# Designs tried in a protein design chat: VH-VL binders against GTPase-activating protein BEM2/IPL2 (BEM2). Part 7

Target 1, 199 residues: GTPase-activating protein BEM2/IPL2 (BEM2), of Saccharomyces cerevisiae (p39960r1967to2165)
Amino acid sequence: VPLEDVCERENTLIPTIVVKLLEEIELRGLDEVGLYRIPGSIGSINALKNAFDEEGATDNSFTLEDDRWFEVNAIAGCFKMYLRELPDSLFSHAMVNDFTDLAIKYKAHAMVNEEYKRMMNELLQKLPTCYYQTLKRIVFHLNKVHQHVVNNKMDASNLAIVFSMSFINQEDLANSMGSRLGAVQTILQDFIKNPNDYF
Key: E = the ipSAE of ESMFold2; O = the ipSAE of OpenDDE; V2 = 0.75 times the mean of E and O plus 0.25 times the DockQ between their complexes.

## First folded at step 2 (VH-VL; from d9 with heavy chain L101Y; framework fv_disitamab)

Design d9a (at its last look DockQ between E and O 0.66; V2 from the best seeds 0.00; counts 0 for: pae E 8.7 > 2)
Fold by OpenDDE, look of step 2:
Structure d9a (fold): chain C 199 residues (1-199), chain A 118 residues (1-118), chain B 105 residues (1-105)
Amino acid sequence: as target 1 above (199 residues)
Amino acid sequence: EVQLVQSGAEVKKPGATVKISCKVSGYTFTDYYIHWVQQAPGKGLEWMGRINPDSGDTYYNQKFKDKATITADKSTDTAYMELSSLRSEDTAVYFCARGGYEDWFDPWGQGTLVTVSS
Amino acid sequence: DIQMTQSPSSVSASVGDRVTITCKASQDISSYVAWYQQKPGKAPKLLIYAASSLQSGVPSRFSGSGSGTDFTLTISSLQPEDFATYYCQQYYSYTFGGGTKVEIK
C-alpha cells in the first residue's frame, strides 16, 4: 500500500506502525550492539508484522510488549522490512533520481557544500507531506542511533549502508546502477550526521 | 535435519512453461525466506529472487522479473518457481535455498535441471 | 546493484598448497559476505558467513577475512577433497562472484 494511502487512511502524517516501531527502538534499543546491522529472525519479524496487521491497523491499542519479539533486532528488522516493502522510495518514485543526481554531482565536487544543502532542502520541500514527514522522522531516529555509537557501534556510515536499499524502490534497486545506490548511501549518511542542515 | 527437496528434471520445448517445487522439512517453513538461484551449464551462480513464505512477499532480480514467478504454499511447506516463455538460454540447474532476513543461504536444495530444446 | 568481482577465475594447485581467493565489492557492504563450495553435480555448500565466521562442520583450514569492499577466502593447506569451485556472495542484495575453480596441478 502506498505511503500516501496509509497516511490518508490513518489521518496521520506518518504511518502509525513506523511511529510505534521507532518509539520502541528508541526506548530500549539505542544501545544495542549492531542495531539494524544484526538481523532478526524472519519468524519473529513475521510474527510482529502479522500482529500489527491484525491488531494495530484496526485498533490503536497494539503494544510492542510481547515476548515473541522481545529481541530488539526483531523490531528493527520489522522496520527495515516495512520500508523495503513500500511500493515507492521514501524519496518518491518521481524524485529519487533528482536526489541521487544531486548527490553524485556534489561528490564530483561540482558544487560547494552550502549549495548542496540548499538544493537538497529544495528537493525535500517538493516531497509530498507524508513522504517528507516520514523521512524526517526516520532520519532523526537514525541520528539518535548514531549518537549512541559508543555503545551500539553503528555510526552514520554503517546506518547509511544498512538502509540504502530501503530508501529506493525495487524497480530502482533492480537497475544495475551501483552509482545510484552509492548516492543514496551518501545522502543518508549526510542526513543522519546533520539532520538539522536539511530538515 | 533441515532439508530442501526439489522436484525432478524437466525437458521442455521453447515457449513452454515449467513449474518446479522445493519442499522443506526440519524447520518451520514460515521462519525463513526461500531463494532461487540459476546456474547455466558451466557457468556461475545467479540469484533470481526470494519469497517470504508467511506473507507471500517476493523480491526479484530484475533480470528474471519477467521470467520467474515465485510462490509458496504454507499448507504443504513447499515453494514454487514458474518459468514462462522458455528459451534455450533458460537451460540450467535451478536451486532453492533457505535464508534468513538479509542472511546467507543454508541449506540448499539438490537442484533441478531444466532443459529447453526443440 | 552491487557487483562482486571474484579473482582468480581459476587456480591450479597441489595438495598442501595455500590457496587464496579474493572478492571485491563495488561498494561498502560491511561484513555481509558468504563463501560457498560447489562440487560438480552438487549444490553449493556454505563455508563462511559474515565474512569471517566458519560454518559449523567446516574444516578449520578454511578461513575468511575482510570488510568493506575487499574479502578473502583462504585454504591454508589444500586437501584432495577441496578441489572444487568456490563462490563469494554478498547477501545484502545476494549477488554472487564469478566463481573460482580450484583444480589439481
Scores: ipSAE 0.425, ipTM 0.827, lowest interface PAE 2.1, mean pLDDT 91
Fold by ESMFold2, look of step 2:
Structure d9a (fold): chain C 199 residues (1-199), chain A 118 residues (1-118), chain B 105 residues (1-105)
Amino acid sequence: as target 1 above (199 residues)
Amino acid sequence: EVQLVQSGAEVKKPGATVKISCKVSGYTFTDYYIHWVQQAPGKGLEWMGRINPDSGDTYYNQKFKDKATITADKSTDTAYMELSSLRSEDTAVYFCARGGYEDWFDPWGQGTLVTVSS
Amino acid sequence: DIQMTQSPSSVSASVGDRVTITCKASQDISSYVAWYQQKPGKAPKLLIYAASSLQSGVPSRFSGSGSGTDFTLTISSLQPEDFATYYCQQYYSYTFGGGTKVEIK
């Protein structure tokens, strides 16, 4: 389901599933060693996804504070799966090349950091509101995970890598021959390390 | 015990089609992706694509997107890969493998040799 | 594509030798690496996942290390059953290294 359709249906700026998953990870998962890198059991991940699709789609009283969801890595895995399976990534299909072209130029040393940040901010302001707000929520979440790196061993570079496929859809990745994946990693790493520069 | 059991070896003429089956047991079929991997004679492993057996959603290596069609039948716990317009270069062992979301492959099927000969 | 460059292509070794196999990724893949063993006529068998985690039932003489772009599989004391071909894999987009054949000297 497209992100803006979910936000319209729920009358929210950020999908409810995203908020619920991130809040639970922030509550009890920030110090989990290998968070987002070590997978949870796939059975638990699928069970959580199915429970949310069945209960959460028709009744927003669904809660993650339940003994069925004790495994924080399953909650993290479900979140990654949700993002990866969005039909349109958070950079949007319309703008993903604009974001990644900018990062490719920066990686090639074709622009200085201050120009890169200025132009990236211009692109972010063109995103639809629900894309921007959801991206912002995720980036600040990942910054929190990064701040806990001493215990969880997941710094901004590692997080950017594990989330990069969640920010470029299958069609764009297949057409890019891999160069856009590295661009997404560059964008995410900078967002996660320096969220206040962009959001 | 988790098992992936593939259909037997096939010998085909150029231009033909082959459909390889991969029947799973010992776990809930819809909880994992099924991946397909080609190993040409004397060559290494090459990923071809995968299917989410629950939704039917597929994702292909671009090299194989016009060659392979991956499907799943959750009533029989069986994944399939169909290879079309076979050429001699398609002679290979084809493996299915179980994988979760963005993880490794474990276990693998035993492999199916497809031989394409004029 | 994330390319996985595996070296060496082959190694001749004796029982008891230490064998080291490397893989280099074309971009940073954190610890998203698995290692497989394949014997002739058989399916690959998982040895290592997440770069360094040993799969259940795999002997402790196998170990994996690395993060980022450079990864290593080590067999600390080669046994007769270890003569096989070994593959690394990145599982972001499922690319394998070219393989390393470990042969008896």
Scores: ipSAE 0.015, ipTM 0.615, lowest interface PAE 8.0, mean pLDDT 86
ESMFold2 (binder alone), look of step 2: mean pLDDT 94; pTM 0.958
ESMFold2, look of step 3: ipSAE 0.012; ipTM 0.603
ESMFold2 (binder alone), look of step 3: mean pLDDT 94; pTM 0.960
OpenDDE, look of step 3: ipSAE 0.025; ipTM 0.573

## First folded at step 3 (VH-VL; framework fv_disitamab)

Design a1 (from d9a with heavy chain R50W; at its last look DockQ between E and O 0.02; V2 from the best seeds 0.00; counts 0 for: pae E 3.6 > 2, placed apart)
Fold by OpenDDE, look of step 3:
Structure a1 (fold): chain C 199 residues (1-199), chain A 118 residues (1-118), chain B 105 residues (1-105)
Amino acid sequence: as target 1 above (199 residues)
Amino acid sequence: EVQLVQSGAEVKKPGATVKISCKVSGYTFTDYYIHWVQQAPGKGLEWMGWINPDSGDTYYNQKFKDKATITADKSTDTAYMELSSLRSEDTAVYFCARGGYEDWFDPWGQGTLVTVSS
Amino acid sequence: DIQMTQSPSSVSASVGDRVTITCKASQDISSYVAWYQQKPGKAPKLLIYAASSLQSGVPSRFSGSGSGTDFTLTISSLQPEDFATYYCQQYYSYTFGGGTKVEIK
């Protein structure tokens, strides 16, 4: 289901499941060694996915306090899977190339950092509200994870690598060059390190 | 012991369809993904796609999205791959393999040779 | 997509030799790399996962190293049963290297 449809249906700016998953991870997973890198149990991930698909994340019966997905890596794995299953990139299908083009240009040293930030902010402001808010929430979450690197060993670079594939849908990945995936990684790394510069 | 056992070799005419099976044992079928890999004669390995046997969700290599259809039957612990509109270039050994989410493949099935010839 | 460039495509070696195979990723993939051994007419067999973790039951003469973009599989002392084709793989999107055939000199 498209992100916009979910937010419209829920009358929210961010999908409820995203909020719940990230809150739970922040509650008990920030210091987990290899958070988002170490795979969770497929059985647990599937159980969790089925639970919020069938029950609905907005239903009071849905809870992340369940023995079936007690391990935080299962919750983290479910979140990664959720992002990958979104039909559109969080940069939006229409704008993902604009974002990656900008990053590629910056990496090529064709612009200074201040100009890159300015242009990136302009692109972010053009995103639909639900995309912007969801992206912002995720970036700040990943920044929190990054801040706990002493314990979890997951810095901004590691997190950017892990999530780069989750920010490009299957169709966009197929139609893009390998350099675009690298560009997404670059973008995410910068966002995670310095979220206040962009949001 | 964990093992993946595939169906036997197939010989097909161009334009035909073939469906090969991969039966698993020694573990809970729904705890891992099943991947499919193509290996043309004398060539390397190429990933085709995976299925989540529990949910039925699939993910394909774009190269094979119009060629292969991956399914799974939880009641028999068996994964399937159907190849349509067969051509000579589809002649290859096809492997199924067990893998977690964003994980390596272990173990592999023994492979199924599909030969397409006029 | 993520490309895995494997080298060499073939190597001739003798029993007891040290053999090194390299794989280069088109982008940083951390340690999400596996190595497989395949013998003629057989399925691939997992040797190394997570770039450097030896799979259970695999001889200690096999080792993996590397992170980011450059990865290496090493056979410290080649044995007769090690003559085979070896493949690297990244398992973000499951791309394989082109393979390296280790042949007897």
Scores: ipSAE 0.394, ipTM 0.801, lowest interface PAE 1.5, mean pLDDT 92
Fold by ESMFold2, look of step 3:
Structure a1 (fold): chain C 199 residues (1-199), chain A 118 residues (1-118), chain B 105 residues (1-105)
Amino acid sequence: as target 1 above (199 residues)
Amino acid sequence: EVQLVQSGAEVKKPGATVKISCKVSGYTFTDYYIHWVQQAPGKGLEWMGWINPDSGDTYYNQKFKDKATITADKSTDTAYMELSSLRSEDTAVYFCARGGYEDWFDPWGQGTLVTVSS
Amino acid sequence: DIQMTQSPSSVSASVGDRVTITCKASQDISSYVAWYQQKPGKAPKLLIYAASSLQSGVPSRFSGSGSGTDFTLTISSLQPEDFATYYCQQYYSYTFGGGTKVEIK
């Protein structure tokens, strides 16, 4: 389902599934060794997705504090799969090349950091509200994960590579010499380390 | 053109150690994981593990956890896999492959035959 | 562990034939399936990613379909260069099917 349709249907700025998954990870998963890196059981991930489709959409009392959802890595896996299966990435199909072209220029030393941040902020302001708010929520979440690196072993660079799969078109990933993937990683790593510079 | 070039064939005795190299070119080495895959003679493919070349983080198939050690050298754009305590059943072609996290493999290295015999 | 059961193990076929290879996952893996071609003495070559997406440079006679647990690779009109072994792979946790050898009749 498109992100905008979900937010409109739910009358929310951020999809309910995202909020509930991230809240649960923040509650009991931030110190999990290999969080987001170690895969959860795909059977549990699918069960959780189905529960959101059947229970979470119509039952505001739905909670992840249930024996069915004991695996933190399954909750994390569900979130990763949700992002990757969106029909449009959070940079939007219309703007993903604008984001990545900017980061490619920055990596090539074609601009200084202050100019890069200014232009990145301009691009972020052009995103639809639900894209921006969902991205903001995710970036601050990943910043919290990064802050717990002593225990979870997941710093910003690890998180950036894991989540970059969710921000690149699969066609670009399949045919790329890696430049757009590296650009997404650069963007995400900077967001995760310095969220207040952008959001 | 993205290329993964592996070191040459090895013949080893049981109990020995071998270290296979996988040198990449045509892309930024730290942007993708490197995966390793075993293909025993006349058999199918079996995934062994991956490395994130940027951080050095690894993840292993449980079957190979005590057999293989995967490393990377960012200064030479080269991944390595060391096989220890070799046995005859370790005789196989070993491939490296480029892949993202939870993603398909493209391209693959040409393969390195390791033969373990008395 | 996610098992990939590939069938048939071999196919004897002629140039121009339609060849269909199936792969069944032991659990729902969405579209996390790739198909590879391997010729003797060579590395595998990616044909299909995301169950149905054709890799750049792969001839259009190759196609993939399926989602969930049942996946199919189809070669619509077999060419001489297509005689090889084909593998499916789930890439959530990286297991391969047993392979299908496509041989000249």
Scores: ipSAE 0.354, ipTM 0.778, lowest interface PAE 3.6, mean pLDDT 88
ESMFold2 (binder alone), look of step 3: mean pLDDT 95; pTM 0.962

Design a2 (from d9a with light chain A50D; at its last look DockQ between E and O 0.02; V2 from the best seeds 0.00; counts 0 for: pae E 5.8 > 2, placed apart)
Fold by OpenDDE, look of step 3:
Structure a2 (fold): chain C 199 residues (1-199), chain A 118 residues (1-118), chain B 105 residues (1-105)
Amino acid sequence: as target 1 above (199 residues)
Amino acid sequence: EVQLVQSGAEVKKPGATVKISCKVSGYTFTDYYIHWVQQAPGKGLEWMGRINPDSGDTYYNQKFKDKATITADKSTDTAYMELSSLRSEDTAVYFCARGGYEDWFDPWGQGTLVTVSS
Amino acid sequence: DIQMTQSPSSVSASVGDRVTITCKASQDISSYVAWYQQKPGKAPKLLIYDASSLQSGVPSRFSGSGSGTDFTLTISSLQPEDFATYYCQQYYSYTFGGGTKVEIK
């Protein structure tokens, strides 16, 4: 289901499941060694996903306090899976290439950092509200994870690689060059390190 | 063209240490993981571990956690794997490969034969 | 850990034959499966990724199918250059199948 449809249905700016998953991870998992890098139990991840799909994240019967997914890596894995299954990139299908082109150009040293930030901000401001707010929430979450690197060993670079595929839909991933994946990683790394520069 | 070029064949005695290199070209070194895979003579492929070249973060197969040490040098776009306390069972071809997170391997290095014999 | 059971271990076939290789995962791994071709003295080459996506440059006679626990690599019409060993892999935790050697009959 497209992100916009979810937000419209829920009358929210961010999908409820995203909010709940991230809150739970922030509660229990910020200091977990290898958070998001260490695979969770596939069975637990699938169980959680099924519960969410069947019960709905807004239903009072749905809870993240369940023995079936007690392991925080299951929660984390479910979140990654959720993002990967989104039909569109969080940069939006229409704009993902604009974002990556900008990053590629920056990496090629064709512009200074200040100009890169300025142009990136302009692109972010063009995103639909639900995309912008969801992306912002995720970036700040990942920044929190990065801040706990002493314990969890997950720095911004690691997180950027982990999430790069989740920010590109399957079709774009299949058709994308390695340079575009790298561009997404570059963007995410910068966002995670310095969220206040962009949001 | 993306390429991974590994160092040449090694012949070592038991108890020795060997360090294999994997130099990458054609893409940004820090954008992908480097994986290492073992293939004993006439046997299948076995994943050993990976490194994030940018952060230096590593993740190992438990089977190789005490055998292999993976490192990376960003200044030379080269990943390394060091094998310690070599035994005859360590005789194998070792491959490096590029990969994303939870992703397939492409491309592969040409492989490095390590022979351990008395 | 996730196990990948590959079968058969070897198959004798002739040029033009249809060849099918299967891999079974010990648990549901969605579509996180790749297939590789390896010739003697060479590095593995990626054929299929995400269970069914054909890698660029790979002939269309190669195809992959499956989801969850059961996966299949198919060579619709075997060519002389296809005699090699094939491996499946799940890249959730990077376990390989045992390999299938396709030999000339």
Scores: ipSAE 0.033, ipTM 0.572, lowest interface PAE 3.4, mean pLDDT 91
Fold by ESMFold2, look of step 3:
Structure a2 (fold): chain C 199 residues (1-199), chain A 118 residues (1-118), chain B 105 residues (1-105)
Amino acid sequence: as target 1 above (199 residues)
Amino acid sequence: EVQLVQSGAEVKKPGATVKISCKVSGYTFTDYYIHWVQQAPGKGLEWMGRINPDSGDTYYNQKFKDKATITADKSTDTAYMELSSLRSEDTAVYFCARGGYEDWFDPWGQGTLVTVSS
Amino acid sequence: DIQMTQSPSSVSASVGDRVTITCKASQDISSYVAWYQQKPGKAPKLLIYDASSLQSGVPSRFSGSGSGTDFTLTISSLQPEDFATYYCQQYYSYTFGGGTKVEIK
């Protein structure tokens, strides 16, 4: 379902499943070697999704603390799969090309970093509120993962690569000759390293 | 032993439809994606799409999205790929393969040769 | 569309030779690379995953290396059963290299 619809139905600014998954990863997973790169089993990921749908993210008794959810890579995989399966990118379908065009110009040395950051902030302020707040929560989460790089071996560059597929649709990927995916990676890497510059 | 066993070779006329099966054994069918790969005669490998057998969700290579339909039947542990409006350039071996989220393919089915000729 | 450029397209080598096959990605794909061996009329067989991890049951003469955009499969001492076509694959969005046919002479 669309991100805005989820947030409306839950009366939240960030989908509850996102908050619960990220909180658990922040609790148990920040030092996991290869976090977000090493896959969890699809069976464990499916079971977690089904438990969320059936037991409810809004049920106060629902928790990720029991033995069914021992595998932190399944929790991480569930989060990545949730983002990939959103019908619309967190940059929004309406604006994803605006974001990536800006980064392509920056990578081609067509603007300096200060101008790039200013224009990127202007784009971020145009996002619908739930897109902006969800993106912000994710970026600060990934910054925490990056801060633990000594143990988990996942720096901002690696995280940007892992998550870039969640920010581009297949049609744009097929038509971009790779440049839009590389642009998303550049955007995410900068967000993860420097979240306070943007959020 | 993990195995993916595909249906046998098919000979079809242009415009026809073919449905290839991929029966899984030796693991829990819903624990992995099933991917489909085309190999035209004398050519390399090309990814066509995948299915999550638990949810039925599919993801296609844009080249094949109007050609192929991928389905799964959890009750028989079998994935299917249907190719519609066959043309001579659809002549190829078609493989199914097991894969997880953003990972490699292991194992592969034995392949199904589809020949399209008049 | 992440292009995987594999070279050479073919290699003619003798038993015991060291064979090196390269694969270049059009953008940084970390270590999301697998290598497959395919013999005529057979399905591909996984050799290497995660760029350098050897699949169980694969002989140790096979090795993989690289990260980012440049990847290599090495056969340290070619054996008669290694006659095959080899493919790299990026599994970030699932494209294959063009293949390298290894012929034993």
Scores: ipSAE 0.103, ipTM 0.680, lowest interface PAE 5.8, mean pLDDT 87
ESMFold2 (binder alone), look of step 3: mean pLDDT 94; pTM 0.959

Design a3 (from d9a with light chain Y32W; at its last look DockQ between E and O 0.02; V2 from the best seeds 0.00; counts 0 for: pae E 3.7 > 2, placed apart)
Fold by ESMFold2, look of step 3:
Structure a3 (fold): chain C 199 residues (1-199), chain A 118 residues (1-118), chain B 105 residues (1-105)
Amino acid sequence: as target 1 above (199 residues)
Amino acid sequence: EVQLVQSGAEVKKPGATVKISCKVSGYTFTDYYIHWVQQAPGKGLEWMGRINPDSGDTYYNQKFKDKATITADKSTDTAYMELSSLRSEDTAVYFCARGGYEDWFDPWGQGTLVTVSS
Amino acid sequence: DIQMTQSPSSVSASVGDRVTITCKASQDISSWVAWYQQKPGKAPKLLIYAASSLQSGVPSRFSGSGSGTDFTLTISSLQPEDFATYYCQQYYSYTFGGGTKVEIK
């Protein structure tokens, strides 16, 4: 389902599934070696996704404090799968080229860092509110994961490559020579390292 | 045009080591993983492992973790796979392929035939 | 790990025939399936990604369908250049089906 439709139905700025998954990962997963990189059991991921669809949609007290959800990598996997299954990425279909073109120009040394940050902030302000707020929540979450790199071995560059697949449409990935994927990685790495510069 | 160009065919004796190269062009080498796939004669395809060329981080199929060592050289845009303690059952075509995190492979290298015979 | 069971192992067909190849995953993998074509002595070529999305430059006679555990590749009207071996792949943990050889009848 589209992100805006979920937020409208729930009367929220960030989908409830995102908040619950990220809170649980922040509670007990930040020191997990290979967090987000090592895949969780797909059976557990599917079970969790189905539980959200069946129980979480009708029971506001649904919680991840359940013996069924012991595997942190399955919770992380469910979150990654949720992002990849969104029909429109968090940069939005309308703006993804604007974001990536800016990063390509910056990587080519055609602008200074201060100009890049200013223009990136302008683009972020044009996102629909639920896209912006969800992106903000995710970026600060990934910054927390990055801060635990000594134990989890997931620095910002590793996180950026793992999550870049969630920010580019499968069609754009299949039809590009990789320039836009690298641009997404550059944007995400900078967001993760310097979230207060953007959010 | 994105290309993955592999080193030529190799003939090795049992117990030897071989190192296959996969040189990349047409995209930024560090933006994608490089995967390796085995195809034994008359058999299907089997994934062996992958490398993040930027960090050097690797992830292996358990079947191949004692057989294969995957590396990358950012200065030459080249990935490598070394096969050790070769046996006759290691005779196969070995492919490199470009892929992201948990996605499909496109493009593939042309393949490198490794023949292990006494 | 996730097994991909591909059937049939071979198909004998004529130019113009409709060819259907199936893959069954041992676990629900959503739409995370790719299909490849491989000709003798050549590398695999991507045809379909995300179960049903046609790769750029691939003829529209190729189509993919399915979600969950059951996936299908269809060639609507077989052409001479389509005689090859076809593989499905799940790309969550990278396993391939056993292949389907499409041969001239």
Scores: ipSAE 0.220, ipTM 0.724, lowest interface PAE 3.7, mean pLDDT 88
Fold by OpenDDE, look of step 3:
Structure a3 (fold): chain C 199 residues (1-199), chain A 118 residues (1-118), chain B 105 residues (1-105)
Amino acid sequence: as target 1 above (199 residues)
Amino acid sequence: EVQLVQSGAEVKKPGATVKISCKVSGYTFTDYYIHWVQQAPGKGLEWMGRINPDSGDTYYNQKFKDKATITADKSTDTAYMELSSLRSEDTAVYFCARGGYEDWFDPWGQGTLVTVSS
Amino acid sequence: DIQMTQSPSSVSASVGDRVTITCKASQDISSWVAWYQQKPGKAPKLLIYAASSLQSGVPSRFSGSGSGTDFTLTISSLQPEDFATYYCQQYYSYTFGGGTKVEIK
């Protein structure tokens, strides 16, 4: 289901499941060694995904306190899976190339850092509201994870690698050059390190 | 013991379709992905795609998206790969393999030789 | 997609030799690398995962190292049963290296 449809249906700016998953991870997973890098049990991930698909994330019966997905890596894995199953990139299908082009130019030293930040901010402001707010929430979450690097060993670079493919849908990835994935990685790394510079 | 047992060798004509199976045992079928890998004669390994046996969700190598269809039957703990519009270039050994979420492959099936010839 | 460039394609060695195989990823993939051994007519066998973790039951003469883009498989002292083809793989998007055949000198 497209992100916009979910938000419209829920009358929210961010999907409820995203909010719940991230809050739970922030509650008990921030210091987990290898958070998001260490794979969770696929059985647990599937169980959790099925639960909020069938019960609805907005249903009061849905809870993240369940033995079936007790391991925080299962919750983390479910979140990654959720992002990968979105039909569109969080940069939106229409704008993902604009974002990656900008990053590629920046990495090629075609512009200074201040110009990059300015232009990136302009692109972010063009995103649909639900995309912008969801992206922002995720970036700040990942920044929080990064801040706990002493314990979890997951810095911004590592997190960017882990999530890079989750920010490009399968179709866009298949049609893109390898440089686009690297560009997404670059973008995420910068966002995670300095979210206040962009949001 | 965890093991993946594949169906036997196949000989097909060009244009035909073949469906090979991979039956798992020794673990819960729905707890791992099943991957498929192609190995042409005397060549290297090439990943084709994977399936989540529980949800049925599939992910393909772009090269094989129009060639291979991966399915799974939870009632029999068996994964399948169907190859359509067979050509001589599809002659290869095909492996299934177990893989965790975003993880390595272990163990592997014994492989299934598919020969396409006129 | 992510490419894995494996080298060399083949190596001739003797029993007792130190053998080194390398793989270079087209982009940073952290430690998402596995190494496999394959003998003729057999399925690949997992040797190393997470770039440097030895799979249970694999002899300690096998070791893996590297992170980011450069990875190495080392056989400290080649044994007769080690003559085979070896493959690296990144399991971020599951690309394999081209393989390295270790044969008798």
Scores: ipSAE 0.079, ipTM 0.716, lowest interface PAE 2.8, mean pLDDT 91
ESMFold2 (binder alone), look of step 3: mean pLDDT 94; pTM 0.956

